# Ledger of designs, part 7: VHH binders against b3qqe0

Target 1, 332 residues: b3qqe0
Amino acid sequence: MKINLDRTSSGFCIGVQGTIHVAEEKLNQSGELYCLGDVVHNEVEVKRLEALGMETIDIPAFEELRDAEVLIRAHGEPPSTYETARRNNLAITDTTCPVVAKLQKTAKMLHQLGYQVIIYGKKIHPEVIGINGQCNDEGVVIKHPDLSDEAEIAPLDLGRKTALISQTTMDVPGFYELKKNLEKLFAEHGHRNPGTKSGEWMAVRDIDITSEKTGGRAMPELVYKDTICRQVSSRNGKLRDFALANDCIVFAAGRKSSNGQVLYSICKDANPHSYFIEDVDEIQPEWFVGENGKPVESVGICGATSTPMWLLEKVANYIGKTFGDDSGNPDA

## First folded at step 1 (VHH)

Design c06 (framework vhh_7yz9_2)
Fold by ESMFold2-Fast, scan of step 1:
Structure c06 (fold): chain B 332 residues (1-332), chain A 119 residues (1-119)
Amino acid sequence: as target 1 above (332 residues)
Amino acid sequence: QWQLVESGGGLVQAGGSLRLSCTASGFTFSSYAMGWYRQTAGNEREWVAFIYSGGSTTYADSVKGRFTISRDNAKNTVYLQMNSLKPEDTAVYYCATRVTIEYGEYDYWGQGTPVTVSS
């Protein structure tokens, strides 16, 4: 069987690479570093850094910590985290991804302008907690774009001016499905932007806080901004093509990775012989046997923006040596 | 939440003076230009005065020499000192700040404070 490793559309994005590099530098200098939450949603990579001296702590432990250095991961943190750090004399090494930082600023501005902020995302995800913190935790988080979860939509006030944004790692089709369904819901309430159809939403690009011009017009009542990171979304088509090009797919990512779940779903939809793993010990021999009882001709190995390339190489090497031909090259 | 709360309006005789105050909350006040607008019954809001983050000021011709705009960044407050008031200055006065988005420039206003100048 031929083993094909996806080197172009899998592995750390620039934001995650930045966080890992800063963590490694700090650990090299002192051998000690606290990280608030998992540095990346990949347990294997977390354990590697912990072996180098990193200590992963949760919010309760962070609140009791004094006189220490703490890394803020790429996902970002709400304002309350920085207030606690100041109170406890903690030195913050902030590695918040620039895309996430801009999203937090956008959420804050929309909330300050009086918008009800709807966040397409997962309520318990660290990035969403950070975004919602900029909205005084008053944001309405919706995960199901078909509006089928009544608990998610219960907080919606259909009479308020409203803004729709997204967690950076969510899927683009789901965002626009949600927007379409919200347009229908708000149109039924009679809410409309000036000069548009009832319920029609207006795109916003940037909110400039430094304007010195005189005169003006009223803000639109219903706005949206597609805040999904294109380093994530541009991988969707490439992964679909990769999944279709192989008989079997082994997808490696952390179980908690939102990006990993989205990208794995794309692989599974394209190729039903796609399998999710965190590490090599989860790999099953039966995945590599076709309907005729013979070995599959090709195995594709891919992962998420939270998956290190060294782990994908480990998976390729393991499969080659255990279930097929080992050329000594993971791409062979 | 962006909030602008006006105060200091009321009834005054022609030739008299009033000082309007506007307290801002929910945004970084010192980074924004602040202004005052007024609206009379049946008319659109008209610009009165503007003060930029750096302290420079501009005035509508109708109020120049009579009104003075100022700000106190430590108190998140903008002021409008109105002298030599005329009956035609009777209006609801609105405090404003400016925001720019993809669809242009927008002024965010408070709820307004009424000023009545008797003859």
Scores: ipSAE 0.000, ipTM 0.213, lowest interface PAE 18.3, mean pLDDT 81

Design c07 (framework vhh_7yz9_2)
Fold by ESMFold2-Fast, scan of step 1:
Structure c07 (fold): chain B 332 residues (1-332), chain A 119 residues (1-119)
Amino acid sequence: as target 1 above (332 residues)
Amino acid sequence: QWQLVESGGGLVQAGGSLRLSCTASGSIFSEYAMGWYRQTAGNEREWVAFISRGGSTTYADSVKGRFTISRDNAKNTVYLQMNSLKPEDTAVYYCAAETWVTVGEHDYWGQGTPVTVSS
């Protein structure tokens, strides 16, 4: 029986995994580390790192801190955080996700080029605060793609050259709904890219933004860049594909987790031989017997975004040793 | 912005049946898994049933075999058919549009519909 552990669409994303790894290494070296905000949205993992010497602090505590080492989470921070760190002689261990770091640079360059930057996202989300900080907090944050929230759209200057970008964790359909509605809104105000039939905005690439510095072709007045992280936004599809690729699925999450139940439903929709557990003691031997009365050929282990990878590894190891042989090395 | 509106709650005798409906206003209903939760005074909200975008269903152990969740995407509506009702099913029932982790901090909830099952 082959045991496949889902490392792509289950548990923490690679960016968060990187942050956890760096935190562990720093704590092993010094025994002390401050983290600005929750390192991950999982209380069990936060408490585990706190037991190793990590201290979670908020912005007011950070402002008072002196001569210490502070971890910056995967979601990034605005320039003001780094300015405070310099003033207070704080050593920064920066674990900002490369996708988020690139997005911040994109926002900064668009702002420097004179674009009004619209950010599809949640105004109070730490990632959006970081992105908007690169725009001198002048970005227009829109959460409702149907433009139904008048307070969100009130700051828009429909006569300005404008660029639409997105928080990495927003939904792709909503981004393109927002783009379509903004195209209509600006065109009704008389602002459109020359030669467009429906007032459509122009997709820009990183090279288009950077080439402005070396000359090249000027970018159009109304542009967009799809900055949504496909690793995060495609998780539902990847989880479905993972469930389809195995004979049996064991899904681990907290029973009262609404997101866990939604994700389990995706697995169950794709593969009727999907089973929900909180821990290994719930696993039933009957789950590993196929329709022909023979052992299943493959078992997939997966979970919610809030399920720690150590639990998924524990499940894989338990199944391998109790019901089959995986040589102690989970695949993928 | 879209809203969830529940209906169909009320008073019913033990052993009776009720069908709850939850209608979403807006264009994004088909992109969401839908769920039903219930809450009694002083207790945390507990999950009852889920239905995926593809129609796959899951149920809490306390309601398996008695409750059926279904959806009609053309009507932007999710249903909870409750059979063989027991006094312990008395609660306020909430409809939820469940999102992936990316939007989960602002899950869409209805206002709730009360169900009272007499002994």
Scores: ipSAE 0.000, ipTM 0.290, lowest interface PAE 12.5, mean pLDDT 81

Design c08 (framework vhh_brivekimig_d4)
Fold by ESMFold2-Fast, scan of step 1:
Structure c08 (fold): chain B 332 residues (1-332), chain A 121 residues (1-121)
Amino acid sequence: as target 1 above (332 residues)
Amino acid sequence: EVQLVESGGGVVQPGGSLRLSCAASGFTFSSYAMSWVRQAPGKGPEWVSSISGSGGSTLYADSVKGRFTISRDNSKNTLYLQMNSLRPEDTALYYCAKVTYEIHGDTFDYSSQGTLVTVSS
């Protein structure tokens, strides 16, 4: 069997690379650094940094911490985290991605303008917690674009002026599916932007949202802003092509990776013989047997923006040694 | 009050060049890393580049590496983005952002205006 490693659309985005680089430099200088939550949603990489002296802590531990240095991850934190840091004399090394920081400001301004803020995303995701913190935790987080999860939509007030935004790592098709379904839901309950037969919501720009003088006061009641990061979403097409080019796909990412789940779903939709792993010990021999009962001809290895390339190389080496190299194909 | 004012956008043909500027005020400019972020029409924001406070270290998105150069003039409190070999996909509103790597504050400072870059054939 031939083993193909995706070097083009897998591995750390530059924002995550920046966070890891800052963490390594701080650890090199002091040998000690607290990180609030997993530095990246990949346990293997977290363990590597912990071996260098990083200690991962949660919010309760952070609230009790005094006189220490704490790294804020690329996904950002809500205002309450920074208030605690000031009270406890904690030095913050803030590696929040500028894309995420801008999104937090957008959410804050929409909330201040009186909008009910809908966030396409995962309610427990650190980025979403940071965004929702800018909305006084009053944002409505929806993960399922088809509105099938009643618990997600229960908080919606269909009579309020409403703005839709997204977690940066969500999928673009899902965002526009959600927008379409929200347009229908609000219109069915009598709430539309004036003059729209289909209940169409209006796209808004940052200048409309963040400038009190120029545009914010004149904004329609039902608006949206596509806040999905194109550093991540531009990988979708390349990954789909990669999945289609191989008989079997082994996708490596952290279980908690929002990007990993989105990218894996793209692989699975394109190639049903796609399998998710966090590390090599999860790999199963039956994955490499084709429909005809013979070994698959090719295995593609890929991962999320939170997956380091060295881990993908480890996976490729493991599969080659354990399941396929005896066939002669990988050594050609 | 942190203020960031972008300028230098315009319309250029594919293969052309533009230099964006960001005038910063309200903070000690040389003490903070700065970034460029862009948003294409109908799309979400994309991080483009970052530069350390001293200007000694730079980072670039893969989509612009080798074509764009970030720089700063701390004596003028100004951030620059030199954009070469422009492509239609570079069409976007470009924003500068103050990056905080070590703070006790609860706010992130970024531009509200942006400067429009349109690359058209």
Scores: ipSAE 0.000, ipTM 0.220, lowest interface PAE 17.1, mean pLDDT 81

Design c09 (framework vhh_brivekimig_d4)
Fold by ESMFold2-Fast, scan of step 1:
Parts: C-alpha cells; structure tokens; sequence
Structure c09 (fold): chain B 332 residues (1-332), chain A 122 residues (1-122)
C-alpha cells in the first residue's frame, strides 16, 4: 500500500506558522504564557504547547487575571477583550491573523456607515464573535446559505441598507449562494440598488468604504465583500485533486475547526472513502480494504490549516507500521 | 502591478553561503515590512524571516536563527537574505513577500510566484 502525504496543501498556513512560532518563542523565553482560548482548533497541538508551559484560559478566567501576559490567538477578539486587558494591566501579545484584522476593520467601517452587517458564518465561532463585536453585536449571522433557518433570518430588517461579509474560513460557493438568495429576498420586499433589474448587490473595495468617510463617492444601499481567505480557499481545488488521486483519504483536523469541516467535506464529496480523525487512535483497519475486498493501493493523508505537519507525519508513520508500507516516501 | 523578482539561488555545498536578492516594483517598498518564505520539494511553504519597514528590526524562524541574516536597501527597493552554514534541509524554492504587521505577531504575506531555487548538496 502506497502512503501519500499531502505536503503542499495541508498543514499550517504561513500566518498560522508565524503565530505558533511567536507562542513558542515566548514560552522559550519565560516558560509561561496565557492563551485566551485554544491557540488553534486542534487539541493535539494545544496539548503540545501546554506541555511547553502555555496555559489556556477562558473569558471568565481572563477577566480575573491581573498583571500577566496573554496571547490573543489568530481568530481575533472583540473590543471588549482589549478593554478588559487595559483595565487589568495585562500585556497583550496579539497574534490576530492580518486577514481577520482587516475583516474586523471592514465590519467596523460598514457598521459605522449605518449598514446592517450580515456575516456568513457560525454564530458561536470565535472569529465571528470578534467580527460581530466590531458591529456592537448587532450583526446578523447566517450559516445556512439557502435561508432555510428561520431563526437566522428573523433579525433581518429588509428595509435597511445592508452589507454581506464572511467568516474567513467559510466556503466560496456558499457565500455566493447566500448573496443570490439575499438579493431575491430583499428585492421581493421592494429593496433594490437603483438601476438593477434583478436586485443585484454591488461588490465593494476597501477604498470604496474609506472614501465615503473622506467625502468620496457614495456607496450603494446593498453591498457585499468577499472576505474569505484565499490562503485557505486556494487549497480547495488542490485538496479535491489529492482526494481523487488516492483510493482512500485520512483527513486529520480538530473537530471544532471550521476550515477542517469545509476541507473534509471537499474530500468526502470527491472521494467517499474519506475519513476524519483528530489523532491516530481513531484509525480503523477496515478503511484500508476496498469495495472489492482487496487492500487499497493508495492512502492519502491530508489536513486543515489548523493541522501541524508533524501530526500528519505521525499519521503516515502509524499507517505504515500497521500495514507494513514505508511512510517515509516524499509523495504528494 | 506589484512585482517581486528573486535571484541569487544556486547549488552550494553543506556549510557554504548564498546571498538572495528580491527586486521590488509597483509599490512603495519603504512602506512595507518584507519576508522570506521557502518551500522544500514536496512540502508546504515555511516562513523564514521578516524585516520591518525601516530595517531596524528582524525576526527569524528557529531553524535559521543565527545562520541567516535578512536586510533591505530602501534606496534600491531590494530585500536580501544572507544564508550562512547551509544544510541539506535548507534546499528549497525561496520567495520574498510583501508583509503586513510583523510586530503584532501577525503575518499577511503577498508571496511572489517566481521564487529562486537553492540546492544544498555535495
């Protein structure tokens, strides 16, 4: 059985690599660092850093903390978190991903311009909480692009000027499906951008948003900005091709990883013999037997942007030892 | 149009040295932090080093700390990477990247598509 490890489109993105490097650097210098929430949505990597001296804390513990150094993870935090840090004399090491930071600034500007902000995303996700905090928690979070969840759309005011943005790790097709369905919903309520036949919403750029503040051109009533991270979304096509090239796929990621859920669904759609794991103990021997009752000829190993390469290598090594094939080949 | 053109790669023996250059155009070079990123054969990209807008502050990956030196010349719109004590594991395509917020422990990198190949072998 050939073991193919996806070294080109799996594992930490460059931004996450930098975040983990900063955490390791701080821990090597002081042996101690608080992290607000899981540093990445991968329990195995969190435990590795905790063994180095990192302590993961929640919001209640953070609010009671005094005179300490706290790492803000890549997902970002709302303004209230920074206000608490200032009040409690906490030193912030801010590792908010620049893509997330730019997204938070975009949400803040749209909200300040009076837009009702719709966020394509998961309401309880830390990144969405951070984005919504920039909107005074008045943003409308929609996870289901077909508008089938009545509770998600109940807060919408169809008569307000409205802007659609997205959590960085959501899927591009879902974003444009949501935009299409929102265009129809608002148009049926009589709300359209002037001159649009079908109620089309207008794409905006950062300069369009900021120029309004400087006395520039007026922005349309109904707008959208595709804020999905392309460092992450560019992996979708590569991962699909990788999944198609192997008899079965073992996908490693944290259960809470939004990116992991999206990427795994792409693998599963392309290859029904795709299996999700957090660590090697979840691997089942029957996964490596094909529908013809014979051993599979190839196993692909891949993961999310929250999955470290050392974990993927551990998975490859485990499968190689279990089934006798060498996992040291630099395949894929 | 933002352009980043790397040069200076080649074949070198273990323990040898190379100096990489990145010529930038299409933007105000002095307004941006810059980074080096590498991609070894069959592996994903790995961040190597970053330098502030003025060149006064630098960051390095643990794997290259003490061996590599990043620098810049804003008058020439050029980024450099001096690589000393090269090891076989340094073999990779090296890319320069326009970078935002290196000091906030955050990295947003507009990575060049071209790259320059460094091969460390005997």
Amino acid sequence: as target 1 above (332 residues)
Amino acid sequence: EVQLVESGGGVVQPGGSLRLSCAASGFTFSDYAMSWVRQAPGKGPEWVSSISTSGGSTLYADSVKGRFTISRDNSKNTLYLQMNSLRPEDTALYYCARTIEVWGSTYYMDVSSQGTLVTVSS
Scores: ipSAE 0.000, ipTM 0.171, lowest interface PAE 17.2, mean pLDDT 82

Design c10 (framework vhh_brivekimig_d4)
Fold by ESMFold2-Fast, scan of step 1:
Structure c10 (fold): chain B 332 residues (1-332), chain A 121 residues (1-121)
Amino acid sequence: as target 1 above (332 residues)
Amino acid sequence: EVQLVESGGGVVQPGGSLRLSCAASGFTFSSYDMSWVRQAPGKGPEWVSSISSGGSYTLYADSVKGRFTISRDNSKNTLYLQMNSLRPEDTALYYCATYVEVTSGTEYDYSSQGTLVTVSS
């Protein structure tokens, strides 16, 4: 039985890996660390860090905490969280994703320049709460690009200079639909960028925002920045090909991971002998028996962006030792 | 202020080489894994390569494996991509990025201006 580990399309995304690495270093130093919210949507990884001394806490527990170290996860937090930490003598280990941190700085600078900030997003999402906190919670959050929700658009001041940005996980078509509808709404009320035929808003770059604050190039009154992240769709195709290349697939991810469920579905569609696990104790011996009752010739091991590579390596080692293949080499 | 600034793009003939650089500032570069992503004209983004925070592991897309080499210099806060044996299909805008799994199961990258690589005869 050959064991194939997917090292190219599986395992923690770079930002999550950074958060986990920092958490491990802190726990190795002090043996104690609080994490505000789930560090990752993978119970096995959460339990591993908890065994090292990490404790997951919510906002009410955080507000009561004193003289402790708290990890801020990749989604980011609003200024009020940091103010609470200062009042309570909490040491913050901030692992906010650089993309989210940049977006928060963009929102803050636009707000400080006097722009009404519109956020394409979900009002209750942790990332949006963090972004809107940089705008003193004065940002206008719009989820419905067709402007059909009157409650969402009621706070808009059509006479103010305005900037449209987005929560990173929203859809690109919806963002541009929203922009088009906002252009029409503002133009109908007499607010347009000079020289535009249909009241088009101007795309701005980080350098434009910085230059404006330092007295450089002046930004127009109505602007937008496409802050939606791009998906790396090649991962899905590579995972499908990987699933097709093996007799049996063992897919490791957290049950709560939306990405894990989507990627597992891709594996299952490509290869019916695909099995979902959170950890090695769920692995069943019958998964490695092929048609005609003979052992399978190859087992592929893969996972979601919330699955650490060490867990995939653990799965590979477990299968190799328990069901055969290369008894002289413990490495996957 | 977190910034990623790419450079080193240009026009080359098939079989040529280019070295891309990404200058990082505003965050602890040595603590984060880094990636290169490209977007060909009229196409969606494609992940190219990743490197761990300390440089101990590297990953490559099948389309570039054996031809491209990712590296980093943490003392200079700089990420590199050495591109050899370039093909017309490598023509794209190249971005330096970090990746995060976010709510709803999507990945995202660090938005930047990128650097244009054009491979033509």
Scores: ipSAE 0.000, ipTM 0.111, lowest interface PAE 17.7, mean pLDDT 80

Design c11 (framework vhh_5c3l_4)
Fold by ESMFold2-Fast, scan of step 1:
Structure c11 (fold): chain B 332 residues (1-332), chain A 123 residues (1-123)
Amino acid sequence: as target 1 above (332 residues)
Amino acid sequence: QVQLQESGGGLVQPGGSLRLSCAASGFTFSSYAMSWVRQAPGKGLEVVSDISGSGGSTTYADSVKGRFTISRDNAKNTLYLQMNSLKPEDTAVYYCAKTEIYVDSTGYTYDYRGPGTQVTVSS
């Protein structure tokens, strides 16, 4: 049984690496650091940092906290979080990913220009909460791009000027499916950009909020901005090819990781013998037996942008020692 | 590459009329709002008029309202400004503009503008 570890398109993205590095640096200096929410959506990595002195806190605990240092993770936070920190004399170490920070500014500007903001994403996701906070929590969050969830689309006002943006970790095909379906919905029931026969929405690169800079110039009524992070989305094709190259796939990620869910679905669609784990104790021996009862020839090990390489190496080592003929070399 | 080229400027007497044209290329003209912007000697830029992609919505600065008319011909990729009852204070370089709004860290606004056409209102 050959064990193939995906070292090139799995593991932390630059933004997550930055957050983890800053956290480790602060913990080495002071031995204690509060983190608002899970530093990364991977419980194994959270536990590692907690062993170094990090304390994960929730919003109620944050609101009671005084005179402390708090790390803001890569997902970002709404304006209300920073106001609480100011009121409670909390020192903020802000590691919000620059991609997320720019997205929040875009959402704020669209909202202030009077657009109904549609967010392709998961309503309860921390990044979406941060984005929606910039829209006074008035954004319409849609998860299902086929518009099949009536509860998601019920808040839509089809007569309003409207902007579509996305949570950074959503899938690119789903975003453009949603855009196409919204174009049709708005064109059929009320609103379309003037001069467009198919109801096409206008791409917006960036939006400046200042009325002085824009001079009150006319903006298109229906716009979209593809805000999906390409550092994440470029892994889709590579991961599909990796999944196809192996008999069996073991995918390691945190259950809360939206990126993990998207990437795992890509593996599963390409290779039905793909299995999701958070840690080695979930691995089942029957996964390494093919449909004709013969042992699999290759096992691919991969993960999300929230999965550290040390965890993928642990998985490879565990499989090699427990189910393979090879002991202690995951790349053999 | 976005290209904008103005024409139709010149010298005119007070009370006279001029029609400015702007030839646009390098983008889907009908999908973008367009503006006329002017700059008088020693003064800042003033937005004179805006028009939506279809031409169904227009705005005008108070200084030109009732005297100027913005229009577009999407089949010809051309923007127009009809200027009537011209006054000496209308003397300026007139620019055709397609606004791309940028939200970079500095807050800079970037407009695609043509080279401009000079309008001089003098006796």
Scores: ipSAE 0.000, ipTM 0.114, lowest interface PAE 18.5, mean pLDDT 79

Design c12 (framework vhh_5c3l_4)
Fold by ESMFold2-Fast, scan of step 1:
Structure c12 (fold): chain B 332 residues (1-332), chain A 120 residues (1-120)
Amino acid sequence: as target 1 above (332 residues)
Amino acid sequence: QVQLQESGGGLVQPGGSLRLSCAASGFTFSDYAMSWVRQAPGKGLEVVSDISYSGGSTTYADSVKGRFTISRDNAKNTLYLQMNSLKPEDTAVYYCATWEVTIRGEYDYRGPGTQVTVSS
């Protein structure tokens, strides 16, 4: 039977996986590493890294730290963090997620092109602080898409060319609610893209913003880019598709994880031969017997966003060794 | 400490209506998207409906579209589910739930649930 491990819609996102891998390598080399803020919201994983020598610190502790190595987690940091590191002789191990790094580059380019940058997000969130730092802290951060918070919208200049982007972990419905309300607000003040009666803002792609191939083409006055990370926001659809692609599904998550149970239900609804486990001890041989009394042809292994990939790999290895060896996964 | 408490469940005949409520405390309710999730006897969890933190955007499972309406009152820290034209298939424990992606991972919270039984 083929063992298919879901690396797309299960476990830590690729950015968090990269951060964990680099942290492990650094700890293996030196035995000491500071991490600025929680590396992940998973206490088991944090404690595992702490046992290897990692210490989690906050901004005040970071500002007092000298002559040490500090990990920058997947969220990214503003330029001011790197300036503090230079002054304090701190060695930076930068594991900013590629999705976040690209978003920071997008924000910087929009700001440099003269756009007023609106960021759908939480002003105090580390990722938003990093993004806004690329805009010289001049970005307008809006959390309430109905524009009900006057303090959030007070900095808006309705006569400026404006770009809407988002913190990667915000909700997709809220982003498009905000875009709709901003379109109305700007149009009511006479600012709209040429030729649009409804005040529609224009979607831009990375190639339109940063590519040398633009050839000097005029950028629209009012633009948006949906920068929400699909590693989390599209999990429901991707898990359904993954469950449909395999004869049997083994889903790993904490028993008390409500999100894990919700994601598991998506698998179960798509494929009735889906089974929930916390660890390999719960796996039962009868799950891998097909309708013809023969072993199933494929087993899909998946989990919640809070499930570490090492656990999913442990499950894949266990099933491959115990019930079959026709692994479709090079890592199994 | 996050607390979610559902109420409003009960026994109802097919074609009847019920209104569920969820009282939230221990967090800034208006900062979180909320969901209604249900679990029928012997089945897994099904997401019934989602609502954005402002209430401006909602989604529904195909099984309940046109029959259920999700809403929220941020001033009262309360989430609602209006259930009309109830079917025996809607029999389940209904949970109010929230999740937050804060540090490139996520955590979630769910209430103890309220039982809805649709039977003659």
Scores: ipSAE 0.000, ipTM 0.202, lowest interface PAE 12.5, mean pLDDT 81

Design c13 (framework vhh_8dlx_2)
Fold by ESMFold2-Fast, scan of step 1:
Structure c13 (fold): chain B 332 residues (1-332), chain A 121 residues (1-121)
Amino acid sequence: as target 1 above (332 residues)
Amino acid sequence: EVQLVESGGGVVQPGRSLRLSCAASGFTFSSYAMHWVRQAPGKGLEWIGNIYYSGSTFYNPSLKSLVTISRDDSTNTLYLQMNSLRAEDTAIYYCARETVTIYGSEYFDYWGKGTLVTVSS
């Protein structure tokens, strides 16, 4: 069986690479560093850095910490985190991804302008917590774009001017499905806005939100901004093609990775013989056997933007040794 | 076939500098952390330091001021720069590939055969 490793559309994006690099540099200099939350949504990488002297701490531990250096990971943090750091004399090494930082500023400005902010995303995700913090935790977080979850939409005030934004790692089709369904919901309520009778929400740019250069024109009452990171979303098509090119797919990512779940879903949809792992110990022998009892001809190995390439190589080496040409040969 | 081949060792006088190289083949060099380890005559292994795939380095504190580790991923080569060599730096110097098994007690899965550095006057 041929083992194909996806080296071109898998592995750390530049933002995650930056966070890992800064963490390694700090640990090289001092041998110790606190990180608020998991540095990346991959337990294997977290444990590697912890072995180097990094200590992962939660919010209660952070609030009790004094006179220390704390790494803020790529996901970003709400304003309350920075206020606590100032009060407790904590030095912040801030590795918030620039895309996330811009998104937080967008959310803050929309909230200041009186918009009800809808966030396409997962309510408990650290990035969403950071974004919602900029909205005084008053943002409405929706994960299911078909509006099937009544609890998600219960907080919506259909009479308020409203802005839709997204967690950076969500899927582009889901964002536009959500926008379409929200347009119908608000139009049916009879909301007062330009275009609400037609159901169309207006796209806005950063300059429209934060600048007087909009020509003094009042902002529309129903707006949206597609804040999904294209470094992540552009991998979807390439990953689908990769999944289709192999008989079996082994996808490696941390279970907490939102990007991992989205990309794995794309693999699974394209190829039903796709399997999710966090590390090699989860790999099952039956995944590599076809209906005729013979080994599959090709196995594709891929992962999330939070998955380091060394882990994908580890998976490839493990499968090759255990189930490939070296399998069952003690002299190999 | 994974291979690591050290070079650059030899006899050097105290106070001089020396650069060792390690040529890697048979694996994706840029995806692995690499280490330098030495063994003086009649003594155990002493860890010198490592370099991660990102380029970040971590050193044995007792050696940090005396050595620099670097890598060239385009040529699959690992380097160890040594300065102000002393007689006690006489040892066989090994490059080693970090195992991808994060949770095990084993740090290295492949070693070179070593290169001898003799510091003598």
Scores: ipSAE 0.000, ipTM 0.100, lowest interface PAE 20.9, mean pLDDT 80

